# Designs tried in a protein design chat: VHH binders against q9y6x5. Part 224

Target 1, 379 residues: q9y6x5
Amino acid sequence: LPPKLLLVSFDGFRADYLKNYEFPHLQNFIKEGVLVEHVKNVFITKTFPNHYSIVTGLYEESHGIVANSMYDAVTKKHFSDSNDKDPFWWNEAVPIWVTNQLQENRSSAAAMWPGTDVPIHDTISSYFMNYNSSVSFEERLNNITMWLNNSNPPVTFATLYWEEPDASGHKYGPEDKENMSRVLKKIDDLIGDLVQRLKMLGLWENLNVIITSDHGMTQCSQDRLINLDSCIDHSYYTLIDLSPVAAILPKINRTEVYNKLKNCSPHMNVYLKEDIPNRFYYQHNDRIQPIILVADEGWTIVLNESSQKLGDHGYDNSLPSMHPFLAAHGPAFHKGYKHSTINIVDIYPMMCHILGLKPHPNNGTFGHTKCLLVDQWCI
Below, E stands for the ipSAE of ESMFold2; O stands for the ipSAE of OpenDDE; V2 stands for 0.75 times the mean of E and O plus 0.25 times the DockQ between their complexes.

## First folded at step 10 (VHH)

Design F46 (framework vhh_7uia_1; at its last look DockQ between E and O 0.84; V2 from the best seeds 0.00; counts 0 for: pae E 6.1 > 2)
Fold by ESMFold2, look of step 11:
Order: structure tokens, then sequence, then C-alpha cells
Structure F46 (fold): chain B 379 residues (1-379), chain A 124 residues (1-124)
């Protein structure tokens, strides 16, 4: 029997939601499997970059999805969440679903994980849904379980993406206990539905399931705005991405633009590309612009005087508020084990091990996840 | 011809027991997961229990755990549901079903073949 893996992301699920809210279904899942309490994600802590880091094991500078909004000066191409289908952006890495389905007698399936509706290295997931945020979790789950159950060659790797609690975290902010309790209750119900569906179909005993997320969420406020227009005129640069990490392409001498920005706010760090801290692993890609502005936690860079966001992410990846969790269940995993922390890039080599795949060169460390796995000696 | 036939329904007092049987023909019984699904009067279909085709793994809906036992006899091509401690809310038509996706009425359904059902009535 080939090993099977379902990778599930609930976007924007902050690690400490597990401690601060009740999750009866997720807690049952964890009790019979494993939990990693904190996953240190990659900088910048945005959706597209971190989802691609999970499935490639690479830092953003290495896989080339360096933000949710990007510009390539040579080709003059733009990337955004509404313009993400050009393979040019994705082809700097090989995601796990491509490697998996190139194996003899294996297929991959995807329900809306970022990049799965793009032909990467001329290959798309064997079965996939085109991204559409209006498609219910139930329909995504039904398609995934149908493909896991009925496909020839068999689907051995599948992904499932859901937009919550990220969407609600932006709308309400993570500190809105009343609204976030309601939202997180619905997420837990969806996890219960997932587990019940797998049991109903007879898939539960032989399927490895990872439930994780790409980043957390921090509280924003109208009292914490950085007005970029008060520091520099628009004519001096092209704005590629705004907040909380602004990507600045100078139109004038770069040092002159830097000098106008360096004292703009005590709540913002301004980096020339060569001065970006090494711990970010965010320097060696042409898609990273010559100047970046990194707001402090909870601060918002704006052009006008207001922001409608009550929660946001993208900040320094050392911040606990930016960290998701990872839970897993299945024949590859121990039962009832809790682990403190891993790096998000460690998930890829672990998944390759579970599936019997040779990983491409990556930044993950298999040893960091060994204690989660039944076939490994935990050190 | 592929066929599923349920038997063993009837009237029983609260706290009583019944055993439902589903005899299958026309396919390799051990190659498929099998399920029991019920429909109470005026209500939607409700999954009750499943058993894996090649293994002995069994799963139950929460309200029947500890009271119902699903099993198979591969030599007889028969699926069973042993029901005990029956309650009035267990009153329904009980169907056996084969787990395999079928396209129907614009959607994929997870059960491709169903029996005709057997009535279970739990009342004083």
Amino acid sequence: as target 1 above (379 residues)
Amino acid sequence: QLQLVETGGGLVKPGGSLRLSCVVSGFTFSSYAMAWVRQAPGKELEWVSSISGSGGSTYYEDSVKGRFTISTDNAKNTLYLQMSSLKPEDTAVYYCARVEYKYHSGEWEPFDYWGQGTQVTVSS
C-alpha cells in the first residue's frame, strides 16, 4: 500500500488560538496524533510565500515567491493575488505535488492550495480546483476525498486550503474575543467534518493528515499608522508592496531615497537590500526590491491617513504572533506527542520522508521532525 | 448483477436489540469499504457506521458508539449491524451502502450502490 498524505491549511491560524479558545474536534485530533506548538515561518510572513515554503522546503529568496505582490524589472511582469497564474513566478522551485506525481503509479490532488492551479515546470496537479474563494469547504473536501478514494493511478498526495481564520482575523482583529470565538468554532466544526468524512469513507486508518497554517495575526489600530506620504514624494519610487513590509523600487538615486525614509518613523526599520538581517534569509533574489520598510508589530504603513484593517500579518518572523501550529495524525505519526517548535521549511523533508520521495535541495532539516514519526529514533 | 439486500429490521422496545444483515452480490466484497446509513421519518440521511474493506477498522457516529457494532463475514458476503440499547431516536429506515463515488444530479456522491432499506422501529 503506498503511503498517502493530506496536507491541510487553515490560513492565518495563530498558534496561541489553541490555548485561548476551545477546539474539541482539533484537540481530539491532536490527542490521537502529534502537535507542534509553534512553527517558525519564513519572512515575510505572508500567505503566498509561506504556503510555497511549506511545499518546497525553501526560504522565500530561494523559491522566488517573495511576497503577495511582486515586480520583475527585467520582464516587467507583475504578481498579485489576482494575477498569480504565470508559471514564471513559480518555476524557481519544484513543489512536492510535482515530484510526487512524477513517481510511477502516483497522482496528486489539490483543492486551492496556492500554486496548484498553475503549470509549474509544465506540470500541474493531476486533479485540482481552479481557485475560487466562493467554493465551500464541503465542496473542497468532497472533491479531495473523491480523488483520494477513486483515482487511478492513486492519489498519494493531496492538499486542501481554506481562507479562514485569516479573513476574519483581518476583519475583526485577533483580540476581538466574541467574533473570533464564533469564527474559530466554525473552523473546529470543519475539522470535525473532515475527520468524520475520512472515517465514513474508510480512509482514516491509512491516510496521514497534517493540519497546519502559514502565519498568525496581530492586532492593528488607527493609533498605529505610519504615513509614508509624509516622508517621501510618490515620484521618487515605485511602490511594489505596502504593508507591513513595503517594497520600494527607487526612481532616483537609491541612497537619496533611503535617506528620505530612514527617519520616517521610530516604528519602522528601513533596510537597503544588502543590509537586510541575515536571519531573514531574504536578500538573494532579484524580486526583492532595493529598499524594504519593515513596520513594528501592529503598525500599518499607509499612503492615506486611515486603514480598514483591524488585524494583519507579514511582520518579522521572530514574533510569536506570526507563528502558526502544526498537528498531524496517521500511521506515520506517534499518538499523543507534543513538540515545542520546528521551522516551516522542515515540513517539506518530513513530507518527502512520509511519501518515500527524494527531496529536492532545500533549507529544511529532517532531524527537527524525527520525534513526530514512528519509524525514527527520537534523539 | 450488483445487489445489496438488507434484512433484520422490525419493532423493538426501548433498550432492546436487533441485528441487521446486508447480503451483497456482484462484486468483490472485501475490496470496498461498506457503510450503514439511516433516514428517520422526515429527516435527512445520516451516516451511522463504516467498516474498511480489507481491514477490521470500524467507525461510528457519536450517538451510536458503544451501542452498535458493525462487522462483516467475507465468506457469506454479508455486512452486519448489531444494535443494542436501542432508543426511540434510532427509529429509521436503515440502508447498507458501498463506499465508491458516483456522479449523480450534478455532484459526486460517496455511495454508488444502496440497498432497499429495512425499517427499524423503537417504541413502547
Scores: ipSAE 0.228, ipTM 0.710, lowest interface PAE 6.1, mean pLDDT 92
Fold by OpenDDE, look of step 11:
Structure F46 (fold): chain B 379 residues (1-379), chain A 124 residues (1-124)
Amino acid sequence: as target 1 above (379 residues)
Amino acid sequence: QLQLVETGGGLVKPGGSLRLSCVVSGFTFSSYAMAWVRQAPGKELEWVSSISGSGGSTYYEDSVKGRFTISTDNAKNTLYLQMSSLKPEDTAVYYCARVEYKYHSGEWEPFDYWGQGTQVTVSS
């Protein structure tokens, strides 16, 4: 039988949740499979960019999804979570489900993974759900397992996306142990449901399953605010993205805007596009604006009318609070193996290997995941 | 034409054993995963166990793991559920089901054909 892979994302699942909370179902999943304790994600550490990095193996500057909110100065187009359906934004890369879909005797399926309800390079998964946050996990799981079980050509790659614990992290903050305990318990129960469903259907032994996330969550506070209005008149620039990485499009001379912002706060770094640190791999794309502001961990960039969150993400990708985890189970993976760290872009070449797909050029390193795989020699 | 027929149910004391059988007809038995599902009075349907078409993989609900054994005899087109160490909470109607998705009542269901069920009662 051809190899099959289900990629599952629980949005905003910080890696250290595994150490600080109980996950009976997930721990059982890990016990029978593998765990990567920390995954270093890409900068900026936001939902759309990192989900696309997982399935492309590319840094954000390369795949072109550089934020949850984007602006293209040439076409005057905007990208947002409510306006993400234009292939224009996605076509700078080829995600794995497209590669898989184009193979003979294979098809792809998707339950609300970012970008999966958009034709990319004129290709869309044979089976997908239009994004709707109101759809239950159960319904998503039911559809995805149905497609994995009944499709012709067979579904060999599928994605499943869930919005928690991210939404709750934003609402309560990651340090709210009472509320987050309840939220994370629900997540563990969903993982239990997933495993049980696969076993019920007789899919468990032949299906590779990866459970991961796109980013973590850091605690924010009303006492840690950076008000841009105190530094510069808002008429001098257009705000493309706000916090914790603000994208600034100057309406006046760029240097003047920069000079007004560079000393705005000791808790915020201000970069001209050409001066963005190389380690971010966040420079070589026209969709990155002329000036970016990067708030320190736990600080929030605000305007006078901005809403407040108790938790947020998008910060420096070297921060542990921004890092998710990866767990996996299936024929391709060892049992009872734990690994310390990988880069999020390393997931793509691993998935390609599992599926027998030729990977597109990418920033991942297959060698980083070899120890997870039964058919590879572990260095 | 396609039929699933359960047998082997009955009354048993706690700690006792029963062996359920499900004879199938109308399809290639080995081509489908099979499952046992039960429904206790006043409760929802509960998956109990599944077996792959080849018989090489078996799965169990946590509450029955170590006590129940699912198996097949392809020559007889029969699915079995050996139940041991039975408990009062195991009391239910047990159904044999073929694992195959169907659309019913506005939703997809993982089982397309069911037997009529056999009653298992565990009581002192």
Scores: ipSAE 0.210, ipTM 0.707, lowest interface PAE 1.4, mean pLDDT 94
Fold by ESMFold2-Fast, scan of step 10:
Structure F46 (fold): chain B 379 residues (1-379), chain A 124 residues (1-124)
Amino acid sequence: as target 1 above (379 residues)
Amino acid sequence: QLQLVETGGGLVKPGGSLRLSCVVSGFTFSSYAMAWVRQAPGKELEWVSSISGSGGSTYYEDSVKGRFTISTDNAKNTLYLQMSSLKPEDTAVYYCARVEYKYHSGEWEPFDYWGQGTQVTVSS
């Protein structure tokens, strides 16, 4: 019977939390599995772009989810509502659950992973939950394990998404040791519940489980604000996305807008689309706006107002504070192996290999993840 | 009818041993994982141990690891729980259960068939 994989994301789980807090359940998971200490995510280091990169193996300019708020210049469509189920936004790539259902007559299951409640290329996850942040981790786990345990055709690929520690990271900031300690202990307990549920159901030794995240978190402050209203009048542009990467659509001459922004703050970089650094892989898509502003780590772009946000992400993907980790356990993975770094786009071809699927063309490099897998030669 | 019948419970002193048996009719273990679940007086149900149907992999709640051993005899359609180094905290009704989700009383539950239970009492 076909191999099975459960992909779990804890949103905003910064890699160095593993070094600064105790995770007894996660450490037990890693002891008999693998740990990748840093995952270099895609730019912009935001939830929707990175979750879609994990399941497609593509940079944002190729998969089309270029931010959490987007405007498509060709079709004049706006994406800014988390409940927006228009397949248009997701159809520039083929996520792994669609490939799983179409290449083999297998089922996929999803508990809240971004995109799984949307029909993509006329294919929706076989079992799914409509996104609702009020649904408990326990209910998501109950549904996903029920579908893994009792489905025909068999569920071979399943996803589980949880909003923490991202929500608390924004509210308290990652340097609030007292509040973050409480939140991270709760997450470790949820990992313990997950493992115990899989053991109870007789699934643990035969199921591949990946625990990862989309990005990290950095400390923000009321002392580190960039006021766009001091740089340029609102009549000159339409704001598509604000902070920490501002997406600017000029209403007048682009060069004039650029010149007003270019030297306004020492704590942001201003790019014409064609001047965006190649290392970001953030240029070749109609949803990337003509002018992009990138704030320095810990700086917040505002419109003549204060920000209550004590933590944020979206910053340069070279920053270690933006990096998540990856841990995995199961028959495909070595036991007790630690690896330093992979790219987030490398996860997709690795998962395709585990499931026996032919990957769609992608930006990942299978060689980067070979040392994690028992059926591969590392050296 | 599908039936699970537990036997082997009783009274033992701390440090003692008991072997529980569950005879199954109407299905084979190779299609299902099987579990032992216990309920102490005034407490909630607690999962104790599971065995996979096809692979023979065994799993234990942390408090019983090294003390309890789950096994099957497919020829006899029987699930066993060998309990050693018993503690007063192990006092409970022990249920044999088939691992399969069912909808019951407004909720999805991970066990669709249960035995009647067998009482284990660990007391001096």
Scores: ipSAE 0.458, ipTM 0.814, lowest interface PAE 3.5, mean pLDDT 92
ESMFold2 (binder alone), look of step 11: mean pLDDT 79; pTM 0.791

Design F47 (framework vhh_7uia_1)
Fold by ESMFold2-Fast, scan of step 10:
Structure F47 (fold): chain B 379 residues (1-379), chain A 124 residues (1-124)
Amino acid sequence: as target 1 above (379 residues)
Amino acid sequence: QLQLVETGGGLVKPGGSLRLSCVVSGFTFSSYAMAWVRQAPGKELEWVSSISGSGGSTYYEDSVKGRFTISTDNAKNTLYLQMSSLKPEDTAVYYCARPEYKYHSGEWEPFDYWGQGTQVTVSS
């Protein structure tokens, strides 16, 4: 009987929400499972990059999804449309569902996880839903549970993605206690529905379930804007990505563009690509632009406009506000165990271990997650 | 059942004043930023002003700064635009809008709910 794993992501679930709000269903899940309080994500702290890091165990410079908007200077291709299904963008890594299908004669299933509706190395998830934000959590859950029970070869790896609380985090900001309380209660209710559905279908005791997220959220303000148009004229560069990490492709000499930007605001750092801090692991990829601007936490880069975003992410991955959590339950996991911190790239080798897969070379360290697992010696 | 209804437009001479009102039903103002946008004859839509959901922050297009004031009355679910020192260039249909976000591919994209508009004509 092969082991099974369901990986669930609630986009933008900041780790400290767990301390500031009540989650009765999530706490019941954790009581009989494990909690990692902080997951240190990869830079930049954006949705597509971090979701792909979870399933590949790689830094963004290695897996090639370096932002939600990208330009590849070698091929002259643009990635700015969320419906872009060109395998070119995803082919620099092998995600776990591809490895699962190729190594074990097993199936994978996916409800909306980034990349799962794209053939990667000529392999697409055995069962998948084309990305559509309008599809309910219940419909996603119904499809995943159906595929987990009614597949041949058996589905051993399944993913489920939900857009909240990221959506509301952007709209209201994480400091809006009234609105965030309502949103997070709805998320907790969805976790309750997930657990109940798995119990009713007889899956709960034999299925490994990971609940995690890709990043956190920080409070933004109309009083914390960096107007890029006050720094440099549009004729000098092409803008590939804007905020809070701006990707600048110079139309003139790179040094001239850099000199116009470098002292424009005390609330952003300006880097030539080769000067990007090594700790970011954000340098060695053709999709990383020649000049990168990094706004300070809570500051928004704009083009002579106001911003209506009250929350955002993408900031320095050392910031606790950017960190998600990880909770897990199932036969592979200890019960009632609490762990302080892992790196988001560590999730991939842990999942490979649970599924009995040989991981592709990756940036994760299996030793960081072994205390979560019943079949491992801790310390 | 989300509805935005603009009133208060009309014909006014240069240098005159008008107050536009937008009555909203189906949601509460304290939860959403609100905006005024306009479209002059034969031109594209232009963003005029916005106000945060808390009412604490206001923003204006440069050509209307010092002349227009955006405000809300949360008890009445009403958005206002007080316009003074009106110019012929201000002639347009004025729409109230609720800036919204559509989640797509890991990023929020602005998506606006719009009223039917109210005509403002500045002419001698």
Scores: ipSAE 0.000, ipTM 0.117, lowest interface PAE 20.8, mean pLDDT 88

Design F48 (framework vhh_7uia_1)
Fold by ESMFold2-Fast, scan of step 10:
Structure F48 (fold): chain B 379 residues (1-379), chain A 124 residues (1-124)
Amino acid sequence: as target 1 above (379 residues)
Amino acid sequence: QLQLVETGGGLVKPGGSLRLSCVVSGFTFSSYAMAWVRQAPGKELEWVSSISGSGGSTYYEDSVKGRFTISTDNAKNTLYLQMSSLKPEDTAVYYCARTEYKYHSGEWEPFDYWGQGTQVTVSS
């Protein structure tokens, strides 16, 4: 039987939640599988960029989804929630479901993973659900498990995306123990439902399952605001993205805009595109704007108004608060193994190995994940 | 001009039933998902139930599953919440809300229009 893999993402699941809250179902999953305690995500630490990095193994500058809001100066297109189904934005990379369908003549299935309802290089996931946040986790799971069990050609790669704990992390902030405890308990129960469903359908013993996330969450405050309107007049620039990484497109000379911004707040770094730190791998793409503002952890950039967010992400990817975790179980994985850290781009070549696919050129390093796998020699 | 108008709230004893109604105007009902959201005194907003614009898919918070039923009457432009086996913890102001279909952006998915709310009080 061909290898099968189900990739599950709980959006905004900060790694240290595992140490501060009880997860009986997730702990049972980990006990007979593997845990990577920290996954170092790509910059910027936002949903669309990091979900696409997981399935391409590429930094944002290479795969082209460089933010949740983007502008392409060459084509003059804008990316937002209303435009995210335009294949143009996703065509700078080949995600694993496309490779899976084209190399091995296998099927892919998707329940709401970012990009899976978009034809990429004229290829869409064999089975997919159009994104709708109102669709329950149970309905997503029912569709994925039905497709895994009843498809020809066989579904060998499946994805499942869930919006929590990100939505609640934004609403309550990660330091709200009462509300976050309730939310995280519900997520643990969903993990229990997932495992039970796979066991009931006879899939559990032969299916590789990865549970991961795209980023973490940090506490924000009305006491930690950067008012961009106090720095620069709106007539000097077009704002492409706001917080916590602002993308500035100058309407006048770039140097003049930079000079107005560079000393505006001690809680924000201002970079000309060529001065963006190399460690971010966030420079070589036309969708990265000429000036980027990076707020310090927990600071929110605003336009002369308050912020309703008590939690946020998008900050420096070296921050532990921005890191998710990765847990996995299945015939490809060791049992009871814990690993400290991998890069989020390393997930892609590991998944290609599990599925027997030749990866497209990528920024991941297979050696970083080989100790998780039973068929690899770890020295 | 968009309007959402809730009615049907009131005082009820534990184990009782109420039906909330939300009359909508100014938009095509079948083009939007609709939700019931509640707020208990001094507490945060809590999502209760949602229904797709076509009325084909319904979703419930775990604490109300099997007790509450969300439905629509497109001919009357009305959203309903049938509440049964009411408990003291169901005491809240109930809001009718509209949401636009959007792809997830890594931010909280806000409801774009809200009604005035209707008070439900469950006590003996």
Scores: ipSAE 0.000, ipTM 0.190, lowest interface PAE 14.3, mean pLDDT 87

Design F49 (framework vhh_7uia_1)
Fold by ESMFold2-Fast, scan of step 10:
Structure F49 (fold): chain B 379 residues (1-379), chain A 124 residues (1-124)
Amino acid sequence: as target 1 above (379 residues)
Amino acid sequence: QLQLVETGGGLVKPGGSLRLSCVVSGFTFSSYAMAWVRQAPGKELEWVSSISGSGGSTYYEDSVKGRFTISTDNAKNTLYLQMSSLKPEDTAVYYCARADYKYHSGEWEPFDYWGQGTQVTVSS
């Protein structure tokens, strides 16, 4: 009283890894909790967009983090990793930690989750760490557990983000079984450390814990490159984002740029903004550029250069290789239940229900997650 | 201390062969993907070949497929590039490179450490 929730993300944890590798600690977690085998993420299947969709329940066109690199034509602002702390980019939605702090006398805590070191609607997570990739998982976990035990008002929502297995997925590709086995074993050990620490601190029995991810990973190759310089001269456009979804801002007539691009490669779809497929929910935002190029799975868009990425993501969200999983344990969740699929936007209204918060309008459907929860009836 | 030291470059006639070596120190190289990257005079850096740390996967740029072979000797902490049927267009400085796990947004540069390079000249 009140309920508490810890949301953990392992970046780039492809759902299929659960079938191909051993996870004894994660399996023990799932045995007494729930597993959603596939989470259908939002397009584009990139880190910042999907992490923000998890905590807002919104498609990217609605929450405004439409890529890891963005340009807003109305304000003339540029977004990259180097300016992710400008509140302007994050203010088109209200993430759950802000709702948690504003609706009740409650605190939020954050260890590195995207957006948590930014004041959003003039509200920053009550406890947070400034993003620093060099900070160990152990230090992040130590801070989170300290804040969960010793806060006033009480921390009821906490987040923890870890960069693996995404970094290794890019470097080795998901088909490098020996290197990925080592990386995934280390992640499983970190899950074991998490559970053990929560048990030792007396938090385990009364804390709801969700372990999930933002996207998967697919194998890339130097045999699957699309050279954009073969299609169009640099003088005709400004490049906002490159691969596997290129965001093109024309310097000449949009139709002329489109005509130069539209038949350049059989492994790339070229869309005028208004022609982007409705199923992507990737059209109605000023940060989505006038022309979008979408590479086929495993193809990399380059500028007259080779690419070293052996794995990548950002591709069509219908692809199983792009899907993460969700596992959860705690008093709100059934024990030993498996569910096939939910949408990533469904996580937000579920978390609001667990915490007793009124959700902001969102694209999730609470009914999709009802079977995971002990206080709900499956339809 | 982390070091990559390339050797084995030199002058060779078209159709000839060379074996490049990269001796690694300061890290367990079987834990990292390793690559060969070249730079021809007046041109951009071009990736040539990569090998996974396990040795289970090898990858080649199209122009070198069937002519170059990447391999490792874990006991010697050495990465090799066996080059055969060499062409004048293979003339370049060849670099050994390693990647690391550091990034923020799911985007990263593939190489964190480079060797000094070794010159390969295919002429006459």
Scores: ipSAE 0.000, ipTM 0.125, lowest interface PAE 18.8, mean pLDDT 88

Design F5 (framework vhh_7uia_1)
Fold by ESMFold2-Fast, scan of step 10:
Structure F5 (fold): chain B 379 residues (1-379), chain A 124 residues (1-124)
Amino acid sequence: as target 1 above (379 residues)
Amino acid sequence: QLQLVETGGGLVKPGGSLRLSCVVSGFTFSSYAMAWVRQAPGKELEWVSSISHSGGSTYYEDSVKGRFTISTDNAKNTLYLQMSSLKPEDTAVYYCARAEYKYHSGEWEPFDYWGQGTQVTVSS
């Protein structure tokens, strides 16, 4: 009987939402499982980069998905949501579903997790759904549970992705308690539906389930804008990504572009690529541009325009507002255990251990997750 | 020279359906993400839906998920919004908008060119 694991992501689920809102279904899940109160994600704190870090155990400079919008100067390719199916962008790492399929006679299943509809190293998830946000959580859950019960070779690793509370976090901002309360209650109800469905199908007792997220959310404002057009003329550079981390490709001398930007706003840091702080682990990849701008928390970089976003992410990964949480339940996990923090790259080696897979070299540390697991000594 | 022309609006009863079309010219349609944005009487502009330049990724405002479908026909340079189960609250002028390729995350899309808009009225 091989071990089975379902990895669930609710995009943009800020860790401290758990302290400020009611989650009866999630709290029942945690009561008989484990909670990591916050997860230190990778920089930049964006959806595609962090989802790929969860399943590879690698920093962005190592797995190659360094932003949601990217440019590779060597090949002249541009990454966008429409180019996300080009294996070129994803092939710098081996995600866990690929390893799961290649090491033994095992299958993987995916409902919308970033990268799962892409053939990576000529291997695509055995069962998958092409990304479409109009597909309900129920339909995603129905497919995942069908594949977990009705597959040969057996599905041992499954993923499920949901866009909320990220979309509403952007629209309303995390400080809008009325609107965020409604959104978060809906998510808690979906967690209740997930648990009920797994129990009804006889999967609950023997399935390991991880509920996590890629990043948090911070409050933005029309009063906290950095107008890049007031700093530098468009003729001097090509803009690869804008906010809150701007990726600048100079059309003129790099030092001249840097000098025009470096003192433009007290609310952003301007880095030449080689001067990006080591703690970000965001330097050693051709897709990281020659100059990056990093806005302070809650500040939005704009091009002579207003921003309608009341919430955003992408900021410094040391900020608690950027941190998600991790909750887990199943035969591999202790019951009723709380842990303070792990790194998001630590999830991968933990999942490999649960599934009995040999991990590819990675930036995670298995020791950081030992206290969560019943078969390990907690030190 | 850039043109975004919306059609397909009109008066419809609650529970009805409409299909909006936006024909674009003056730029390479397949190189840009596209969006639908609406403005109800006396309200702020509300983003409705976005689609990547290949049509491979789609994104929706929570209130329209499961009722509206965004799609493109790159050969015809046309963006569509299929609307079903229409509610009085959907009454608005609907605008076709071009998004910058650098902002195709779907969570936030700045718009650099807009159409003239097409009126959708949901009323008995």
Scores: ipSAE 0.000, ipTM 0.214, lowest interface PAE 15.7, mean pLDDT 88

